# VHH binders against PH domain leucine-rich repeat-containing protein phosphatase 2 (PHLPP2), part 20

Target 1, 249 residues: PH domain leucine-rich repeat-containing protein phosphatase 2 (PHLPP2), of Homo sapiens (Human) (q6zvd8r785to1033)
Amino acid sequence: SHGLAEMAGQRNKLCVSALAMDSFAEGVGAVYGMFDGDRNEELPRLLQCTMADVLLEEVQQSTNDTVFMANTFLVSHRKLGMAGQKLGSSALLCYIRPDTADPASSFSLTVANVGTCQAVLCRGGKPVPLSKVFSLEQDPEEAQRVKDQKAIITEDNKVNGVTCCTRMLGCTYLYPWILPKPHISSTPLTIQDELLILGNKALWEHLSYTEAVNAVRHVQDPLAAAKKLCTLAQSYGCQDNVGAMVVYL
Below, E stands for the ipSAE of ESMFold2; O stands for the ipSAE of OpenDDE; V2 stands for 0.75 times the mean of E and O plus 0.25 times the DockQ between their complexes.

## First folded at step 12 (VHH; framework vhh_gefurulimab)

Design z03 (from t05 with S56D T57E; at its last look DockQ between E and O 0.45; V2 from the best seeds 0.00; counts 0 for: pae E 9.4 > 2)
Fold by ESMFold2, look of step 13:
Structure z03 (fold): chain B 249 residues (1-249), chain A 123 residues (1-123)
Amino acid sequence: as target 1 above (249 residues)
Amino acid sequence: EVQLVESGGGLVKPGGSLRLSCAASGFTFSSYDAAWFRQAPGKEREFVSAIRSGGDETYADSVKGRFTISRDNAKNSLYLQMNSLRAEDTAVYYCAADEYELYGTYAESYDYWGQGTLVTVSS
């Protein structure tokens, strides 16, 4: 089960969208995603409507989680077409499926992301981050890659004056500085794995991983848990769009 | 340090031939997929040819029958034999490689890139 909360804050648009399918691929798996367009609502909605279908096709072509998750992002990026020329979106996708080594007794979780939305697993009461923040500030290898490709880093720490984010779906006019190829991590799920939190940049700017898991760990209703996360971010001063999803495992 | 270095570009008259080379270092080249892309001024980087680690080859329609991709894993090298060259083949040619079997025609699939070698086809 899952719960989703999205709050516009002080902005007049909601540019965060989410995807949740507790039953995916003929009922044997689950898919959860979060998309943040920053100032555009169009791309997150398009990804929300299309990425699960792309994943379903890619799972048919490969059994390697790195391959089908990477190809899901690459195909989804291309399917944006003209809408993704000047606009971009952070994308986070979480896929839960039976473990191919022993599908009767275990599940695995694979998380793929570009941009600044993050997934955090609560394992034995402790946060386990499963995503990478693709920003000039937080990723020195990405900052070096962008510089090596002769991008201009402006005084406000942005690639060609446009974005701090080095990976996104869309923004194709900034290729090869801004890339759609995701970070991917996989982990087998065990009885210690209690829940999964997905959140956009605004959530994680205001809550530590530990604060987030502690706030929701004993909340029984996942919608109430997601609302609590967003309300906490707002109480800490968040005025931007904030989105949170809590998935019970 | 991972490096891909192209060579063999130059000026060729229409109908002529060139062989491009790409020297790879700093990773296990034999386990990677490899590809050639090209970019003419004002155009997007476009797919030319790819070769899987297992040897399967793919070609863009515009070069099929004229270009041949090959690899020599003992020398960590990728090659592109270009025959029957035309003016529209004029471009900077790039070598690319990736660890996984992603869609080989997508430039975004490849993590590693060379700096490019210029091929000019002119009367």
Scores: ipSAE 0.658, ipTM 0.859, lowest interface PAE 1.4, mean pLDDT 91
Fold by OpenDDE, look of step 12:
Structure z03 (fold): chain B 249 residues (1-249), chain A 123 residues (1-123)
Amino acid sequence: as target 1 above (249 residues)
Amino acid sequence: EVQLVESGGGLVKPGGSLRLSCAASGFTFSSYDAAWFRQAPGKEREFVSAIRSGGDETYADSVKGRFTISRDNAKNSLYLQMNSLRAEDTAVYYCAADEYELYGTYAESYDYWGQGTLVTVSS
């Protein structure tokens, strides 16, 4: 089960969208996602509507977690480019499926992301980050990569004045500085795994992973949990679009 | 600073051979997946060949049997031996490196690129 909350804050539009399918791939798995277009409201909605279909096709072609997830992002990115989309979005996908590799585990979780949306697993009451923040500020390696590729970084710390992210879906005209290649992690799920939190940049700017886990760990309703996270972020001064999804495992 | 520099391009007749080189600096090339791409005028950049850090090779169907990718770890270099060249092989050839283990035919999978070297096959 899952709960989703999205709040526009002081902004006039919502540029965060989410994907939640408790039943995926003929009911044997589940897929959850979050997309943040920052100032762009169109692309996140588009990804919400299309990303799962691409994933479904790719999981049918490969059983390798890294392969089908990477291809999901790459194919999605290319489709955006072909459609003439010039805007960019952060993208996070969480795919839960039966574990075929580890007989000791019933299910596995694969997480892939570009941009600034993050996933945190609550394992034994502790937060386990499963994603990576791809920004000039938070990823020195990526910052160096784009510099090595002779990207222009503006004074406000943006690649060509467009985005602070080094990995995104979209912005195809900023290739090869902005790449759609996601960070990918996979983990068997155990009885110690309680819930999964998906959040956008604004959420994690105001809440630590530990604080987020502690805030929702004892909440019975996942929707209430998600709302609590967003409300908490706002109480800490979040004025931007904030999105949170809580998946009970 | 990471840099990839291609060389070896030029004019060659159909049926001829050419060997491209890519010199890497600023990183250990042997730990990366490497690939050759090419872009003909007015066309999209397309996959030519790749070699994984483990040595596994892959080729586009259009060049299979004619092109051979190789690497020299001591020289931190990548090579493309091109035999039986055809007019349709005319393109700018690019060297690319990937930090991740993706046998990727997608250009977007690769992190670093060279400036390219022009190969012209003409009678």
Scores: ipSAE 0.706, ipTM 0.854, lowest interface PAE 0.7, mean pLDDT 94
ESMFold2, look of step 12: ipSAE 0.650; ipTM 0.856
ESMFold2 (binder alone), look of step 12: mean pLDDT 83; pTM 0.848
ESMFold2 (binder alone), look of step 13: mean pLDDT 83; pTM 0.849
OpenDDE, look of step 13: ipSAE 0.604; ipTM 0.823
ESMFold2, look of step 15: ipSAE 0.011; ipTM 0.434
ESMFold2 (binder alone), look of step 15: mean pLDDT 83; pTM 0.849
OpenDDE, look of step 15: ipSAE 0.458; ipTM 0.756

Design z04 (from t05 with S31D T57E; at its last look DockQ between E and O 0.45; V2 from the best seeds 0.00; counts 0 for: pae E 2.1 > 2)
Fold by OpenDDE, look of step 12:
Structure z04 (fold): chain B 249 residues (1-249), chain A 123 residues (1-123)
Amino acid sequence: as target 1 above (249 residues)
Amino acid sequence: EVQLVESGGGLVKPGGSLRLSCAASGFTFSDYDAAWFRQAPGKEREFVSAIRSGGSETYADSVKGRFTISRDNAKNSLYLQMNSLRAEDTAVYYCAADEYELYGTYAESYDYWGQGTLVTVSS
């Protein structure tokens, strides 16, 4: 089960969208996602509507977690480009499926992301980050990569003045500085795994992973949990679009 | 600073051969998957060949049997031996490196790129 909350804050529009399918791939799995277009509201909605279909196709072609996730992002990115989309979005996908590799585990979780949306697993009451923040500020390696590729970084710390992210879906005209290649992690799920939190940049700017886990760990309703996270972020001064999804495992 | 520099391009007649080189600096090339791409005038960049850090090779159907990718770890270099060249092989050829263990046919999978070297096949 899952709960989703999205709040526009002081902004006039919502540029965060989410994907939640408790039943995926003929009912044997589940897929959850979050997309943040920062100032763009169109692309996140588009990804919400299309990315699960791409994933479904890719998981049918490969059983390798890295392969089907990487291809999901790459194919999605290319489709955006072909459609003439010039805007960019952060993208996070969480795929839960029966574990075929480890007989000791019933299910596995694969997480892939570009941009600034993050996933945190609550394992034994502790947060386990499963994603990576791809920004010039938070990823020195990526910052160096784009510099090595002779990207122009503006004074406000943006690649060509467009985005602080080094990896995104979209912004195809910023190739090869902005790449759609996601960070990918996979873990068997255990009885110690309680819930999964998906959040956008604004959420994690105001809440630590530990604080987020502690805030929702004892909440029975996942929707209430998601709302609590967003409300908490706002209480800490979040005025931007904030999105949170809580998946009970 | 990471850098990839292609060389070896030039004018060649149909049926001829050419060997491209890519010199890497600023990183250990042997730890990366490497690939050759090409872009013809007015066309999109397309996959030519890749070699993994473990040495496995893959080729586009259009060049299979004619092109051979190889690497020299001691020289931190990548090579493309092109035989039986055709007019349709005319393009700027690019060297690319990827940190992921993917036989990526997608250009977007690769992190670093060279400036390219022009290969012209003409009678």
Scores: ipSAE 0.660, ipTM 0.836, lowest interface PAE 0.8, mean pLDDT 94
Fold by ESMFold2, look of step 12:
Structure z04 (fold): chain B 249 residues (1-249), chain A 123 residues (1-123)
Amino acid sequence: as target 1 above (249 residues)
Amino acid sequence: EVQLVESGGGLVKPGGSLRLSCAASGFTFSDYDAAWFRQAPGKEREFVSAIRSGGSETYADSVKGRFTISRDNAKNSLYLQMNSLRAEDTAVYYCAADEYELYGTYAESYDYWGQGTLVTVSS
């Protein structure tokens, strides 16, 4: 089961969207995603509407989770077409499926992301981050890659004055500085794995991983848990769009 | 550290032939998919040809029947035999590689790139 909360804060638009399918591919798995367009609501909505279908097709083409997740992001990026030329979106996708070796008794979790949305797993009460933050500020290797490709990092710390994100879906006019190829992480799930938290940049700027896990670990209703995360971020001063999803495992 | 180095570019007359080479180092080349892309002045980089780690080949429509991609895993090398060259084939040719079996016509699929070798087709 899952709960989702998205709050506009003091902004007049909600540029965060999510998808959640507790029963994906006719019940054999589950998919959860979060998309943040920063100042645009168009691309997150397109990804919300299309990315699960792309994943469904790609899992039929490969059993390798790195391959089908990477291709899901690459195809979704290209399907944005002209809408994705100057607009971009962070994308985070989580796929839960039966473990290939023993599908009746265990599951695996694969997380892929570009941009600044993050997924955190609660394992034995402890946070386990499963995503990578693709920003100039938090990823020196990505900052160096962008510089090596002759991009201008402006005085406000943005790639060609446009974005602090080094990877996203869309923004095709900034290729090859801004890349759509995701970070991918996989882990088998056990009884120690209690829940999964998805959140956009604004959530994680205001809550530590430990604080987020502790806030929701014993909340019985996942919708209440997701709302608690967003209201905590707002109580700590968040005025931006904030989104949180809590998935109980 | 993965490194790709192209060679074999040069000046050739229309109808002529060239053979490009790409020397790979810092990884087990036989495990990687590899490709050639090209970029003409003032244009975007475009797909030319790819070869899977398992040997399966893909070609852009504009080069089918004229270009042949091949690999020699013992020499860690990728090749592009270019025949019946046209003025439109003038470009910087890039070698690319990736360790995963992604869509080979997408430049975004490849993590590793060479610095390019210039091919000029002119009288």
Scores: ipSAE 0.544, ipTM 0.815, lowest interface PAE 2.1, mean pLDDT 90
ESMFold2 (binder alone), look of step 12: mean pLDDT 83; pTM 0.849

Design z05 (from t01 with T57E; at its last fold request DockQ between E and O 0.37; V2 from the best seeds 0.62)
Fold by ESMFold2, fold request of step 17:
Structure z05 (fold): chain B 249 residues (1-249), chain A 123 residues (1-123)
Amino acid sequence: as target 1 above (249 residues)
Amino acid sequence: EVQLVESGGGLVKPGGSLRLSCAASGFTFSSYDAAWFRQAPGKEREFVSAIRSGGSETYADSVKGRFTISRDNAKNSLYLQMNSLRAEDTAVYYCAADEYELYGTFAESYDYWGQGTLVTVSS
């Protein structure tokens, strides 16, 4: 089960979208995703509508989690076409499937991301980050990479004055400074794994991972949990689009 | 430090041949997929040829039958034999590599790139 909350805040557009499929690949798995276009609603909507179908095709081509998740992002990036030339989106995708490599384990979780949407797993009451923040201020290696590739980092800490994100789907005119190739992590799920939180940049700018887990760990209703996270971010001063999804495992 | 260094570019007449080399260091080249891309002035970087770690080869339609990709894992080297060269083959040629078997024709699949070697085909 899952709950999703998305709040526009002070903005007149909602440029965050999500997908949630508790029954994916003919009922054998589950997919959850979050997309943040910053100031554009077009790319998050396109990704919301297409990315699960791309994943469905890619899992049929490879059994290697890194390969099918990376290819899902690369194909989705290419399918944006002209819409993704000047526009970009953070993308976060979580795939839960039966773990056929270990008959004692029922499921595995694979998380892939570009940009600043993040997934955090609650394992034994503790946050386990499963994604990477692709931003100039939080990833020195990415900052060095874009500098080595001769990008201009403007005074407002943006790649060529456009974005603080070093990886996104789209923004193809900024290749190779902005890359679509994701970070990918996989973990088997056990009884200690209680819930998964997906959130956009605005959520995590206002809540620590520990704070988010503690806020929702004992909330029975996942929709109420997701709303609580967004309301907390707003109470801490968030005025931007904020999105949260809570998945009970 | 992972490094790819191309060599072998130069000026050649139409119908001529060149052999490009790419020396790899800082990683286990034999387990990586590798490729050649090229970029002509004013154009975007385009796929030329790829070779999987297992040896399977792919070629762009425009170079099939004229170019041959190969690898020597003992020397950590990638090669491109270019025959029957045409003016439209003029470009900077780049060596690329990646740890995973992704879509080999996508430039975005490859983490590592060389600095390029210029090939000019002119009368």
Scores: ipSAE 0.717, ipTM 0.881, lowest interface PAE 1.1, mean pLDDT 91
Fold by OpenDDE, look of step 12:
Structure z05 (fold): chain B 249 residues (1-249), chain A 123 residues (1-123)
Amino acid sequence: as target 1 above (249 residues)
Amino acid sequence: EVQLVESGGGLVKPGGSLRLSCAASGFTFSSYDAAWFRQAPGKEREFVSAIRSGGSETYADSVKGRFTISRDNAKNSLYLQMNSLRAEDTAVYYCAADEYELYGTFAESYDYWGQGTLVTVSS
């Protein structure tokens, strides 16, 4: 089960969207996602509507989690380009499926992301980050990569004045500085795993992973949990679009 | 600073051979997946060949049996031996490196690129 909350804050647009399918791939798995277009409301909605279909196709072609997830992002990126999209979005996908590799685990979780949306697993009451923040500020390696590729970084710390993200879906005209290649992690799910939190940049700018986990561990309703996270972020001064999804495992 | 520099391009007759080189600096090439791409005039950049950090090689169907990708770890270099060249092989050839093990042919999966070297196959 899952709960989703999205709040526009003081903005007049909601540029965060989410994907939630408790039943996926003929009912044997589940897929959850979050997309943040920053100031763009169109692209996140588009990804909300399209990425699950791409994932479904890719999981049918490969059983390798790295392969089908990477291809999901790459194919989605290309489709955006072909459609003439010039804007970019952060993208986070969480795929839960039966574990065929580890007999000790019933299910596996694969997480892939570009941009600034993050997934945190609550394992034994502790936060386990499963994603990577792809920004010039938070990823020195990526910052160096784009510099090595002779990208122009503006004074406001943006690649060509467009985005602070080094990995995104979209912004195809900023290739090869902005890449759609996601960070990918996979973990068997155990009895110690309680819940999964998906959040956008604004959420994690205001809440630590530990604080987020502690806030929702004892909430019975995942929707209430998601709302609580967003409300907390706002109480800490978040004025931007904030999105949170809580998946009970 | 990471840099890839291609060389070896030029004019060759159909049926001829060329050997392209890519010199890497600023990182250990052998730890990366490496690939050759090419872009013909008015066309999109397309996959030619790749060699994984583990040594496995892949080729586009259009060049299979004619092209051979290799690497020299001591020289931190990547090579493309091109035999039986055809007019349709005319393109700018690019060297690329990928930090992650992805078995894809997508250019978007590669992190670093050279400036390219022109190969012209003409009678």
Scores: ipSAE 0.706, ipTM 0.857, lowest interface PAE 0.7, mean pLDDT 94
ESMFold2, look of step 12: ipSAE 0.635; ipTM 0.848
ESMFold2 (binder alone), look of step 12: mean pLDDT 83; pTM 0.844
ESMFold2, look of step 16: ipSAE 0.653; ipTM 0.858
ESMFold2 (binder alone), look of step 16: mean pLDDT 83; pTM 0.845
OpenDDE, look of step 16: ipSAE 0.483; ipTM 0.764
ESMFold2, fold request of step 17: ipSAE 0.679, 0.694; ipTM 0.861, 0.873
ESMFold2 (binder alone), fold request of step 17: mean pLDDT 83, 84, 84; pTM 0.851, 0.857, 0.854
OpenDDE, fold request of step 17: ipSAE 0.679, 0.683, 0.657; ipTM 0.844, 0.848, 0.839
ESMFold2, look of step 17: ipSAE 0.652; ipTM 0.855
ESMFold2 (binder alone), look of step 17: mean pLDDT 83; pTM 0.846
OpenDDE, look of step 17: ipSAE 0.604; ipTM 0.814

Design z06 (from t05 with T57E K64E; at its last look DockQ between E and O 0.42; V2 from the best seeds 0.60)
Fold by OpenDDE, look of step 12:
Structure z06 (fold): chain B 249 residues (1-249), chain A 123 residues (1-123)
Amino acid sequence: as target 1 above (249 residues)
Amino acid sequence: EVQLVESGGGLVKPGGSLRLSCAASGFTFSSYDAAWFRQAPGKEREFVSAIRSGGSETYADSVEGRFTISRDNAKNSLYLQMNSLRAEDTAVYYCAADEYELYGTYAESYDYWGQGTLVTVSS
């Protein structure tokens, strides 16, 4: 089960969207996602509507989690380009499926992301980050990569003045500085795993992973949990779009 | 600073051969997946060949049997031996490196690129 909360804050539009499918791939898995377009509301909504279909096609072609997830992002990126999209979005996908590799585990979780949306697993009451923040500020390796490729970084720390993200879906005209290649992690799910939190940049700017986990691990209703996270972020001064999804495992 | 520099391009007659080189600096090339792409005038950049860090090779159908990708770890270099060249092989050829173990043919999966070297096949 899952709960989703999205709040526009003091902004006049919502540029965060989410994907939640408790039943996926003939009902044997589940897919959850979050998309943040920062200033654009179109691309996140588009990804909300299309990303799962691409994933479904890719998981049918490969059982390798790295392969089908990477291809999901790459194919989605290309489709955006072909459609003439010039905007970019952060993208986070969490795919839960029966574990075929580890007989001791019933299910596995694969997480892939570009941009600034993050997923945190609550394992034994502790937060386990499963994603990576792809920004010039938070990823020195990526910052160096784009510099090595002779990207223009503006004074406000943006690639070509467009985004601080080094990995995104969209912004195809900023290739090869901004790439759609996601960070990918996979883990068997165990009895120690309680819940999964998906959040956008604004959420994690105001809440630590530990604080987020502690805030929701005893909440029975996942919707209430998601709302609590967003409300908490706002209480800490979050004025931007904030999104949170809580998946009970 | 990471850099890839292609060389070896030029004018060749149909049926001829060329050997392209890509010299890497600023990183250990042998730890990366490496690939050759090419872009003909007015066309999209397309996959030519790749060699994984583990040594496995992949080729586009259009060059299979004619092109051979290889690497020299001691020289931190990548090569493309091109035989039986055709007019349709005319393009700028690019060297690329990927930090991830991805077997895809998408250019967007590669992190670093050279400036390219022009290969012209003409009678």
Scores: ipSAE 0.671, ipTM 0.838, lowest interface PAE 0.8, mean pLDDT 94
Fold by ESMFold2, look of step 12:
Structure z06 (fold): chain B 249 residues (1-249), chain A 123 residues (1-123)
Amino acid sequence: as target 1 above (249 residues)
Amino acid sequence: EVQLVESGGGLVKPGGSLRLSCAASGFTFSSYDAAWFRQAPGKEREFVSAIRSGGSETYADSVEGRFTISRDNAKNSLYLQMNSLRAEDTAVYYCAADEYELYGTYAESYDYWGQGTLVTVSS
C-alpha cells in the first residue's frame, strides 16, 4: 500500500507523534501509528522510535495477529522503563500485510490501540471504526472493571483523579486500574477499502467519523487530506494538538 | 462467567510448606495459559510462576527450586507447591489465566484473576 502522513500541532510542544512505514518487514508490509501523550512529548517520541522494531520482532514469533499485536503493546509498555512510570501515552498501531489465507492475492489490516487515538477505515464510502475508545464515559465494561478493582472515580470522572482513559502505555504506577493490553481488530482488505484515517482525541472530539471520511474521500493528495482534517477541527474550535494521518489503500 | 478461586493460604513458619490450589470454571481451562503472582502490602504485584497450556513451566529466580507449579486439566485446577518458605514470601497470592500465548511473566498478559489467598510466613 501507498500512504503519506501529516500531523499538525498548535502549541509550544507537540505531544502527538506519528509513525509511517510504507516498507516494513523487508518491504512486504506497512505500519502506521499515532501516539498522544496529552501533556508530555517524551513518551510519544519514544514509541515513535521503537514500536515498529518491537512489532518486527513479534511478527517473527507468531502468525496470530492477536498475539503479535498484544505482545507488541506489552513489550513497548515495558520498554518505556522509568519514563513510563508516571507518564502515559495513547497508542494506535495499524499493520497491513499479505492476507494469511491467500498472501498472493490480498492484504489484511490489523489495528490495535490503547487510549483515545482512533483509526477509521473508509469502506465503500462509509466509515468503519477499527479501534476502541478506552474511557470511563464511553466504555461501561471498562468503567465497571476499574470500579471492581477498587479504583476511586473522582467527581470529574477520572481514575484516582488522574485520567479518564482506562488503558494507556505507561502510567505503570496506576496498574491494575490503567492497563496496556490493547483492543485488536483485523479485517481483510478489498477493492471497497479506499483509505484509512488515524487521528488523536482532539480530532475526533471535533469531527464525526462520517464527516472525516466525507471530507477526504475524494482528495487525491494525502497530505492535503490530512491538513483538511486538522483545519476542519480547528474551524470547529479545536485549539489543542491535533493530528491526522490519511493512508491511501 | 469465568471464575478463578484460590485456596490453601495460611500462616506458616519459616522453612515450612504450603500448597495453593486454584479452581477454574466457566471456560476450557486446558487451552489457557495460567500463572501465579503475588503482592506484598505496599509493593507491586510480582511474577511467581507460569505454566503454558502445553505444560511448559517458568519460575521467578527468587522461587526457583523451592516452588513447583502444576496443572490438572481434568480437574480444571492449578497448583503451587511452596517449600522452604521464607518471611519474604509473605504476600497475597493470585491465580491468573489468559487464552493467548503471550509473555507469561507479565501480569498485564492475563485477563482473568482470582481474588487471592493470603500466605503469611512468620516466626
Scores: ipSAE 0.642, ipTM 0.849, lowest interface PAE 1.4, mean pLDDT 89
ESMFold2 (binder alone), look of step 12: mean pLDDT 83; pTM 0.846

